Miniprotein binders against Serine/threonine-protein phosphatase CPPED1 (CPPED1). Designs and how they scored, part 28

Target 1, 314 residues: Serine/threonine-protein phosphatase CPPED1 (CPPED1), of Homo sapiens (Human) (q9brf8)
Amino acid sequence: MSAAEAGGVFHRARGRTLAAFPAEKESEWKGPFYFILGADPQFGLIKAWSTGDCDNGGDEWEQEIRLTEQAVQAINKLNPKPKFFVLCGDLIHAMPGKPWRTEQTEDLKRVLRAVDRAIPLVLVSGNHDIGNTPTAETVEEFCRTWGDDYFSFWVGGVLFLVLNSQFYENPSKCPSLKQAQDQWLDEQLSIARQRHCQHAIVFQHIPLFLESIDEDDDYYFNLSKSTRKKLADKFIHAGVKVVFSGHYHRNAGGTYQNLDMVVSSAIGCQLGRDPHGLRVVVVTAEKIVHRYYSLDELSEKGIEDDLMDLIKKK
Key: E = the ipSAE of ESMFold2; O = the ipSAE of OpenDDE; V2 = 0.75 times the mean of E and O plus 0.25 times the DockQ between their complexes.

## First folded at step 20 (miniprotein)

Design p4 (from z5 with L30M; at its last look DockQ between E and O 0.89; V2 from the best seeds 0.00; counts 0 for: pae E 1.6 > 1.5)
Fold by OpenDDE base, look of step 20:
Structure p4 (fold): chain B 314 residues (1-314), chain A 80 residues (1-80)
Amino acid sequence: as target 1 above (314 residues)
Amino acid sequence: SMKVKIEIRADSPETLEEIIEYVKEIAEIMGLKVEITREGDTVRVEIKNVDRELLRMAFSLIIREARRLGAKVEFRIEKE
């Protein structure tokens, strides 16, 4: 057993896929399943906000450790096991080149190593992970640390697309990387159409919108009107039914045509009245059902019977 | 350091009060020092000595809430 096998190294996305889900085995519908979605563990944010210094703050993250450990413990107790656990960006608080980035990264990796080995991790890049204006260097650092910044995988005939949303926010320092993702995405969406995927689901950190496709640009929490519309139309045309995001530290969302935008609140720091929590996402042949749980509710009660019945129905 | 001045105008005093309370709530959550001034139908919010990221977040939240409530929003970002 190599030292790397002993270290509980989670499978990183590589070659624009996640090896934990062999495409040959996962291309066909096999019945209902569920996954867990978290967002914004963002180690260091609580302290940074307490001091009013987001750029250089975040020198303490013990609370985010405890919250994320509680999340991991709750997930590990679930029976049947979720197919995967996705983190929708802002894994740590310290942006590229900022203080505490290494230490926050190491602590999050330590916490995530406690996730049951049968539950693959799906890691999405946020603006804190890759910067508001990503560069080739920040993308490379992310890929080295967490795995590919964009990739796809199949589970039971469902196509999952992980996107780097910073390429939609501000690609000015990496236009070639943005173009490469665009080309790749178009290919993936074409494959989804050709293979008649049961569902297609997108994960990205920055929401298309919080409430409506037509909402005004807020200059931080949503993508620009022009960008969001282009993406939404592209997704709808490909049969994408749901986009999951974080970034807002609140539960939000809306529907545009047949596309659901789901903004999930944080594991870490809360910007509103939502509890620290996780989203349970149940995938059936016909529909995708999701519910946000507090960490306490999920730890104490598990998944509610109505959702469990959807998972158990053949 | 960056400074933002937000001017919010609403036709209802109640809307202005809701905006003021929201700004206070956001300021508390995010550890922001805000100056709030009410003059007639206008609320002015000034956020000082804040980093760019925190400023962008706070700004976004405030303008979004003001717009949701039907208020008109004008803003100016100044470098300190």
Scores: ipSAE 0.789, ipTM 0.920, lowest interface PAE 0.6, mean pLDDT 93
Fold by ESMFold2, look of step 20:
Structure p4 (fold): chain B 314 residues (1-314), chain A 80 residues (1-80)
Amino acid sequence: as target 1 above (314 residues)
Amino acid sequence: SMKVKIEIRADSPETLEEIIEYVKEIAEIMGLKVEITREGDTVRVEIKNVDRELLRMAFSLIIREARRLGAKVEFRIEKE
């Protein structure tokens, strides 16, 4: 019984596509355009961290509600409107089987229903949404609630790929599901290469790396060195220019050859000194330009003039 | 419950002090109880916590920062 399936603003991904952006209408370059990226609203985390108990301590999430409402209101004020709003994983805090998961989910859906109906939502799965060790059951639950865990869509001649990055972290209880994503991804990357897309962009919750492709494994925030190198090489060979991620609750990133890894800080709880915020991502024919804004800054001043000029160019 | 013991070695006293301050910052942010001892070139950090998720996050942040600063890191994860 999901109320979000009846909601008018949720264009749940199905069949590995997103109906909000039909391919026949979106496959040709029609930019510039922009979108908004948020990450880690993670309803419940602030209380869980303050008590030192992630499994049982996250029984209140009013602060995350207020922060996410602030994010929605800032987005709704933007003119021209962003093409979509992507949430880059860890939608709620309670992992599968943990207390308050249903209530956190329902509250997040209620808050997100306030997003302007002209701005489609794009939802990316994080480790809290799917579990650290996903199973067929946990993946199916996510898909019933939010839509497909991996899919692609076109906007203005740009191919966007949404990946379930937990399959790269720990597929041990669902090897066939990882295999299905691997095969699907190779097909999508082949399409990107053959069509010579204006750009190709990846959303996934877990970053490939936080500073450098050659950094040591940290066993939580990055993907293992062998895994991230294989993925990065596949992305580069297909012409993917940028990967956007959350998970770190801090801004981070770097460049590997022609691939940018962009790690965006959280709407919700912060792990460092970054403010609660959102990332504005502007796509022009030549490049992808992005900037992180605090919720207060975006709400009070909107998008800075230099980015707005790029958005409004012919 | 779980326990992590981390040994961090560096030649520079400034590096060890920066790591100690980072460990304290992480402990404050995540509501963790940590024990920090120093013996010469070595800082030992012991984290005792029931919550395995917070322990993994704190551990990852600490080893990542220590390595970024050029320190050598050894660690052991124990139960009970």
Scores: ipSAE 0.566, ipTM 0.823, lowest interface PAE 1.6, mean pLDDT 89
ESMFold2 (binder alone), look of step 20: mean pLDDT 81; pTM 0.784

Design p5 (from z5 with L54I; at its last look DockQ between E and O 0.86; V2 from the best seeds 0.74)
Fold by OpenDDE base, look of step 20:
Formats: structure tokens, sequence, C-alpha cells
Structure p5 (fold): chain B 314 residues (1-314), chain A 80 residues (1-80)
């Protein structure tokens, strides 16, 4: 057993895929399943907001450790086990080149090592992870630390697409990387159409919108009208049914045609009245059903019977 | 340092009051010092001495809520 096997190193996305889900085994529908979605563990944010200093703040993150540990414990108790646990970006607070980035990264990795080995991690990049304006260097750092910034994988005939949404927000410092993702995405969406995937689901940090496709640009929480419309139309044309995001630190969402935009609140710091929590996402042949749970509700009660019945129906 | 000035105009005094309370709530959550001035149908919000990220968040939340309530929003970003 190599020292790397002993270290509980989670499987990182590589080669634009996640090896934990062999495509040959996961290309066909095998019945209902579920996964857990978290967002914005963002170690250091609570302290940074308390001081009003996000640039140099975030020197304490013990609360985010406790919250994320509680999330991991809740997930590990679930029976049957979720297919995977996805974190929809802002893994840590410290942006590239900022103080405490290494320490926050190490602590989050330590916490995530406690996730049951049968539950693969799916890590999405946020603006704190890769910067508001990503560069080749910040992308490379993320890929080295967490795995590929964009990738796809199959689970039971469902195609999952992880996107780097910072390429849609501000690609000005890495236009070639943005173009590479665009080309890759078009190929993946073509494959989804050709293979008649049961569902296609997108994960990205920045929401397309919070409430409506036609909402005004708010210059932070949504993508621009032009960008979101192009992406939404592309997704709909490919049969993508749901986009999951974080970034807002509140539950939000809306529907555009047959595309659901689901914004999930944070494991970490809350910007509204939502509890710290996780989203349970149930995938059936016909529909995708999701519900947000507080960490306490999920830890104490697990998944509610109505959702469990959907998972158990063959 | 960045300074943001937001001017919000609404036809209802109740809407202006709701916006003011929301701005205070956001300021509390984000640890921001905000100056709020009400003049007739207009609320002016000034946010000073914050990092760029928090400022962007606060700005986004405030303008979104104001627009949701049907208010007109104008803003200026000043570098200090």
Amino acid sequence: as target 1 above (314 residues)
Amino acid sequence: SMKVKIEIRADSPETLEEIIEYVKEIAEILGLKVEITREGDTVRVEIKNVDREILRMAFSLIIREARRLGAKVEFRIEKE
C-alpha cells in the first residue's frame, strides 16, 4: 500500500472525467439514485464577514470546520449511500495569492477525507477557488489541488457536467482556456444527444440566474443576460434539465422552459435566513427531485420517507 | 479603497422603508459601515472602506432588492 493510498486522497477529476465512475458501467439507466449537493463551505468567510475584510480577513475558520464535519457525518450516516457528494464551489475563502489559502485548503482536505470512501467527491470551482478573473496559473493551481476545473462523468445513464463558471464571468486573462471549455462542452452535449442520456445535469458555481432568465444583471450573483441566455439555450437544446449552483449563500432558483436553475445555500456562512445545510437530489427515470435540509435535520432524521420511496422504487 | 453610492427612488414611502431595513440587514450580515440618507422619494446608500468582494456582494444584494420592490436604482463607484 503506497503512502498515497494510506493518506485518504480523494479521487480527483483527471482527463476531464472522474475515474470513480467508469463510463462503461454507468452509461445505462439502472434505476433511481440520489446524491448530496453542498455549496460554499468557504473556510474563513464567517470571520471575514464579521470584520468586513474579505481581502485579508478569514484568519479563523473553526466554525466552517465544524459545519463541514457535521455535513460529512450526516452524509456518512445515510443509508443507502448517496452516489456522490458534490461541492458547488467556494471551497475555501482565501482567493489565489491571499493569506491563509494553504491552511484553509489543508483543513478542508482533512475534513473531506472523513467522507466514506464509497462516496466520491465532485468538486466544482468557485470564484474564491480560482479567482474572479481566472488565469492559467490559478486554473493550474486549482487542478493540482482539487482536480480538473471542468469535467464530465456518468452515473446510471445520467450525464453530469462540471463547469468552470469563472470562464463565463470573466475570461479576459485566459481566453484560450475558456475556448477549450466551450469546445469540450459542445462535444459533451453532442455526446449526450447521441447516446440518449436519461438526464443531463450541470454543476457550476455561479448561477445562470437566481429567479428568472430575464432578471437584470446584479453584477455578482448571476451571469450576464447575454451569457446566461446562450448557456441556457445550449443546455435546453442538449436536454439538460437542471443546473445546480451555489455562490448566493441562500436558496434560490427558477425555471426557464424545461431547465431548472437550482441555487443551493451554503454549508458555511449564510447570507440570508436559510440554515446551514445540504441538498438531497433524487434522480428517477422521469424526474429530478431535490430538497434542502439543515445539517441538523439531515443528521437527526436522515432523508424523508417520500424521497426514500422514490429511491427504492424500481 | 472603493466607495459605492447607490441612489434608490421609489413611489411609496413604505417601499423606501423596506429598502432601508434591508440595507441595514445586509450591512449587519456583511459587517459593513453604511450611510443611509432619505430625501423625499429617494434613499441614498453610501458604502465605504470595504474590500472589493464584500462591496460587490452588498451592492448586488441592495440593487436586486430595490429592483424587486419596483424601485429605480442609480449608482456610482468611486475610487478613494
Scores: ipSAE 0.751, ipTM 0.908, lowest interface PAE 0.7, mean pLDDT 93
Fold by ESMFold2, look of step 20:
Structure p5 (fold): chain B 314 residues (1-314), chain A 80 residues (1-80)
Amino acid sequence: as target 1 above (314 residues)
Amino acid sequence: SMKVKIEIRADSPETLEEIIEYVKEIAEILGLKVEITREGDTVRVEIKNVDREILRMAFSLIIREARRLGAKVEFRIEKE
């Protein structure tokens, strides 16, 4: 799949890089800039949850279509334009081999094609996209559909790392794939340590933690304590400033030393009181500032003045 | 299919009441049926569902909230 793959907003990651942001143009500081983070559009989820049947209950997703269209419309109105729009996993609801996966995928692609062509998409794999227990086959399917499951890219002197966090949750059917990511990650963190980048930022679907690095394991929404501590310490040593995640369908997070864990709520269905929404993330030379907006608020009022002032600083 | 039994102990009756209300809220959101009993300082929650994803999410949410409120949690996972 060559010509159609390169067109429009679908700059599929290949070769562990993203061609939308060539390193020769993006490796030097050129901020401030901002990007939009969404998570869990998860076409099919609202019906599946309301029926108590994730595997077979998600047979309609018109609500998620409307919510994601609303998100796209809100993003397209933004001025200045964000540098990219990242979807932080669980793109569709049906896991590999489950009913309606093809139809949900095609509908999401159709909706996302309406994103302004000047705003590249960055796609992160979630447990629904590659399965709770991924295999080489399920990973290959994701990669054919959306692009690489892990990769890096530069924007304005900032190194972004996209990780397949399901390898940290359950690599039992794909241990060699996890080992490949581990090796690649060590290489990328070495680049970050050399301080050739202004900041380093990680996107992964499963958060390290929801409140505190020392919290108890919850066996679904966080990574195990030993795993998350090992990853967090590697990130901190390399100078990574923040990890952005979805998965919880609520806003959450905390700080461990110099590392922020930011859990962003869903475009789709909620597990709490947060509205359907998007996160605006502003990157300045000194810091990374972010705020969650409801879809309605962002569409009607745009980005608040204090964040716009940061975006426009010289 | 799987069945999860959760035992939640707290010295405060108010804590146990708060946990019961949270379990009911989660059950409504996730479209599942739970059985809740209270005996003394203990609340027992039984969850079963043919769909393991719903079960795992409900289990995780309930134990996380109970621990946040200071309760002691024990659980058993049973195959049927």
Scores: ipSAE 0.659, ipTM 0.860, lowest interface PAE 1.1, mean pLDDT 90
ESMFold2 (binder alone), look of step 20: mean pLDDT 81; pTM 0.781

Design p6 (from z5 with S60A; at its last fold request DockQ between E and O 0.89; V2 from the best seeds 0.79)
Fold by ESMFold2, fold request of step 24:
Structure p6 (fold): chain B 314 residues (1-314), chain A 80 residues (1-80)
Amino acid sequence: as target 1 above (314 residues)
Amino acid sequence: SMKVKIEIRADSPETLEEIIEYVKEIAEILGLKVEITREGDTVRVEIKNVDRELLRMAFALIIREARRLGAKVEFRIEKE
């Protein structure tokens, strides 16, 4: 049964939906609104990379705890409150079956309990959360811990789709699960097209591409060219405006026809010069406007006036 | 463990130097040992690590940067 989660405990997606946003209350335009996107808090990563040992080196994560606490504190100060806080994959560092996964999970849960109870969490699976080659068991473990790996929900007339992008990278040990997501996705995209939603937005951990739909495969950070083109064309046909991703630990992105690919840098460790940060995403009736903020900047100055004007305008 | 050998060719010395500096930066971030040699218009990078995930990441980062700068890339992945 769906039991209510209260007292700062986050709602877990169940039944391919998110109870925090009942569809009967959210299917009509009620914007503008905004949400906060973070990616790759990845407790354990900093130590694992510094030691050059992804599987066994991530035995400390105090820095990631402090960074994620800073992110939570910055979000909790925002007024008006964001509609939700999405973590766009790689919640923890240790992959299924690897050391310290339980401890990293419990520490992240503890930090996330401090998020303002009025701000629902949206949790996206990353390759570290499900494994590079997911199985039915690794997916079930994720779902037990964090909620469904793919689902949809409505906020103010906007359809949000959360995808398990690892099924598009390597479904070799779970082809039936990939097939189930594909069938579900086609149904959701059909709904988006039929209803002429105000907007449709996708969250997935692995970006379709980092700069261009036509870029060469890099075999890690982007989806293969054939896969990303097939998905992008489906999204465009259904009217999806933007895909948000993490995974690259750097800000990146581009546009393919009417579809924006937005890659957001990490709360945790960076592969470039971006500061640790969060992305503010403002949804108006006409467009989706977003900006990456360092944790320090967001905490000290809040959201810049031009974005706040969009948020407050009706 | 696995190792990756990458051969990168470019017509400008500035491009090759930029790639070398990028490879060093990535190696430091990911805790990797790299061997870099340069002969004429060619830079050769050898990376090995016990962790295959970090090798895959480093490989992807290096080939993306080399391609962004207009260099030609050839590579080989070897089991040690």
Scores: ipSAE 0.762, ipTM 0.897, lowest interface PAE 0.7, mean pLDDT 90
Fold by OpenDDE base, look of step 22:
Structure p6 (fold): chain B 314 residues (1-314), chain A 80 residues (1-80)
Amino acid sequence: as target 1 above (314 residues)
Amino acid sequence: SMKVKIEIRADSPETLEEIIEYVKEIAEILGLKVEITREGDTVRVEIKNVDRELLRMAFALIIREARRLGAKVEFRIEKE
């Protein structure tokens, strides 16, 4: 069953996996496929920024509802259907313990229930979801609300890794949870090597970098230079080809030793000139191709023929 | 409250002007009050009385843009 509502509850990641993709059926390459990636629906952010109050702001989110509904409608019209829809963190604006968190969560859940039941949801935790400095309590709340904060799943011989990037940003209040993810990640990367996965792809909210592995720390949008280097080298050594992130509310990215860092702009509030949008990600045997679409473009025109040809190619 | 002071130095007046305009744009997007002072080859940006997240975001954006333009960036974070 997909991560759609069974009995009014989303199928959540549990046991560090997503049951929507049985590993036994998804261990071998079966041909090209695609998925949709969104980031930062972040219900409440538009209002919060308009008032200059992120801590207590975000008491209105009708615009983010409309944008996310448009995204869902666009996705549901796609033929063939995407294998899944991933949201790369900052699902809602209200941080743990902040006002409107419950209401924003309920509204996002309501909107996401309209996603076609054949399209599993992959939910990544952001800093607004789990806090800048996560605790055991905030992680537990996230897991109860959305599912596991880190997990893996297979689709057609491709390993997908969802990571909690807050453990890389600031693990000071949950060092044991960070260590558990590190151990789990090393095991997953070892399995990927042993099973000769077709590709390995990472989803995490905070980018490794926006433009270059060697860029200076900005102390918010990228991980520290030491952390990003260690992670990038680990990913490269394991054959990870692409890391997808949000958090920046702009499209950005770069490459490091055949690792593609893709920063996707938001469904919700924009920090730059990018339209509200979604990323189409096409996975072929040889390459991963991706393109950002505005919500309007995707709703009106669907996926462009060049990408569709890649998906239909045997 | 957190206060951030950013000092940006550039060899080109045009670069400094571009940085100033960018700071204004970011301040508008984020709903922030910023104090911008230009002295010779130096632009000083002061961000006051903002929540931690907005401060961190504004800071990151400003220093990234300044660095992208080849400017030297110095900063001081003061906790009030």
Scores: ipSAE 0.779, ipTM 0.913, lowest interface PAE 0.6, mean pLDDT 93
ESMFold2, look of step 20: ipSAE 0.700; ipTM 0.877
ESMFold2 (binder alone), look of step 20: mean pLDDT 79; pTM 0.763
OpenDDE base, look of step 20: ipSAE 0.778; ipTM 0.913
ESMFold2, look of step 22: ipSAE 0.746; ipTM 0.892
ESMFold2 (binder alone), look of step 22: mean pLDDT 79; pTM 0.756
ESMFold2, fold request of step 24: ipSAE 0.762, 0.740; ipTM 0.897, 0.892
ESMFold2 (binder alone), fold request of step 24: mean pLDDT 80, 80, 80; pTM 0.773, 0.765, 0.767
OpenDDE base, fold request of step 24: ipSAE 0.750, 0.763, 0.762; ipTM 0.906, 0.910, 0.910

## First folded at step 21 (miniprotein)

Design q1 (from z5 with I62L; at its last look DockQ between E and O 0.87; V2 from the best seeds 0.00; counts 0 for: pTM E .780 < .8)
Fold by ESMFold2, look of step 21:
Structure q1 (fold): chain B 314 residues (1-314), chain A 80 residues (1-80)
Amino acid sequence: as target 1 above (314 residues)
Amino acid sequence: SMKVKIEIRADSPETLEEIIEYVKEIAEILGLKVEITREGDTVRVEIKNVDRELLRMAFSLLIREARRLGAKVEFRIEKE
């Protein structure tokens, strides 16, 4: 249930928070619970890639609509309901100023309106949503459409942080906005450490790394070595357990000290052999357990018994 | 339009063949037109009429795969 915007189907994050989860009700442990993570529906990408024209080639997205509708239907069948559904960036394909952006946006909004009203949406910005080199104007457009680009919220004693990871990749046209996020993030991490949160979890579109903190830079899919190390060390010192990302259109990840980097494959177009899918993330007092499901598998068979047992355990 | 030239060196013919097949696969997935030439221990890939975004993605995928296979990669970007 929303207390945020009049007439909206889903909450938009505002004021660096999400009103669907008021902190005064959510600041103490009351798990176990679970949530669903999807990434990269990216309406328009399949056609853009098939034509070899990322800027002008994405003039249809019927397949992405169908896949995302299938994802929504799979989520709506789940019982008990997940606490929220997070989309981990690249919501649509057309970058700011590119053709079909408005139409892709409206179609994704229409598809997401079908998500069960009891399941709040959490929306993470990706490079296609705010541009590869964001500006104050492109960030403001995203915020008007989807809500804040970075914010935090509590669920059952767990602090969730949503970051605009494009500020770590290329802040050159918006250095003051990056500085604002940096300051805000330090404050949130200080709060997480002071409260001794049950867990702290980060969502950001661009992964810190795909396999190892020490891997070489690939200049697109990972953050630079110095940047990712600095950020990972801040997360670890504050007690963050896991970072969830998309962007790679393939499942990937690894562990750096006690921090897990989890890269989830796409709802939309694939760069590898993973099926179109969603990630089930179960939060218990002791641990965070997750598993990637194809859309067909989740819809037909639901969540496997071992995960469901964790969800239902007191 | 722009042109990218990528040079990949590897110790074994099997590694070079695997890289060539990977380049063809990525070109198909991303809708790219590529020229591939092989001479000795070196494969040269030229990507033509590439959008800048597709260039960054193709290069990143190639360099990750080449490194995984133990090859060395050098590249340059040229206007046309």
Scores: ipSAE 0.606, ipTM 0.825, lowest interface PAE 1.3, mean pLDDT 89
Fold by OpenDDE base, look of step 21:
Structure q1 (fold): chain B 314 residues (1-314), chain A 80 residues (1-80)
Amino acid sequence: as target 1 above (314 residues)
Amino acid sequence: SMKVKIEIRADSPETLEEIIEYVKEIAEILGLKVEITREGDTVRVEIKNVDRELLRMAFSLLIREARRLGAKVEFRIEKE
């Protein structure tokens, strides 16, 4: 088996970008497109919760396999094909150094290899992927396994920014890595302003907020008031229109000025009443439109005509 | 092991009942062993012997819901 066959089928982010989207070809608006957003496949969580044993939990993840396989099958049937498929963190349940991490990783990789090769994967790091308090070692493991923890890419004049949100949650064990992302982000946001990108979109696992910029800190599902405000103001000033996140295992969101915070529910375990699902995100010249679909709805019916009409308009 | 005690105070019995139902729902979803005690205007929730991550999730869900309902939340984290 050649090193190329063992090299996972994923166009991994490297050098803080995705090679699947050459910047020279993708810097200008070429018309409307769409992508699929999933979050929290989190292999191992469903059983861990059902048993209340998270220390040893996640020895079974067959349900998450089936759900993610259904997601992949639904995505592969879409015509026209989405530009990419983004997973907004918590790829697996087992945190760094925990049992079953290797097996969960291998199973998710196996499932994701079935994604059509014409659909690049965009992988965002969650707290289960790199730990609540990331270290250089946990970030390096993630980068080796999935690709860069933060990066940017262009699609049709739209700038996409993938961020490691754990650097905003708790950078205490990796302050230099946080600083490096902060500097990189400032540079990317400057580029977005200078190049007059059609849109700028952010992906990060932990939401800025679930409902309001002024909501109280809940110490898990949102970033601190001080952090979220600084980030939101920075994003708004750069012309970022939307932040997509997972982590909450429920659909949520709100608006702060001209910034939409979109929290998408999980492919895997649900904390609320939302079905297992995916978000369809349509990008037009003027607006970003998104809708959450159950896996069944997307598998059976595909994308609704109103969204398809937006994609097909030249 | 970590133990969390949450005290939730609300001005209406209906709000307290809604909080209790929500605690039960979250406990079921997360597989948590919770002790719920109602005393007057106060609901006390004790969560025992859980993974730190589940505990943080449960805590955050509970305090968020309580605040949404206009309840006052006090909490204590005890390390055993």
Scores: ipSAE 0.645, ipTM 0.868, lowest interface PAE 0.8, mean pLDDT 91
ESMFold2 (binder alone), look of step 21: mean pLDDT 75; pTM 0.703

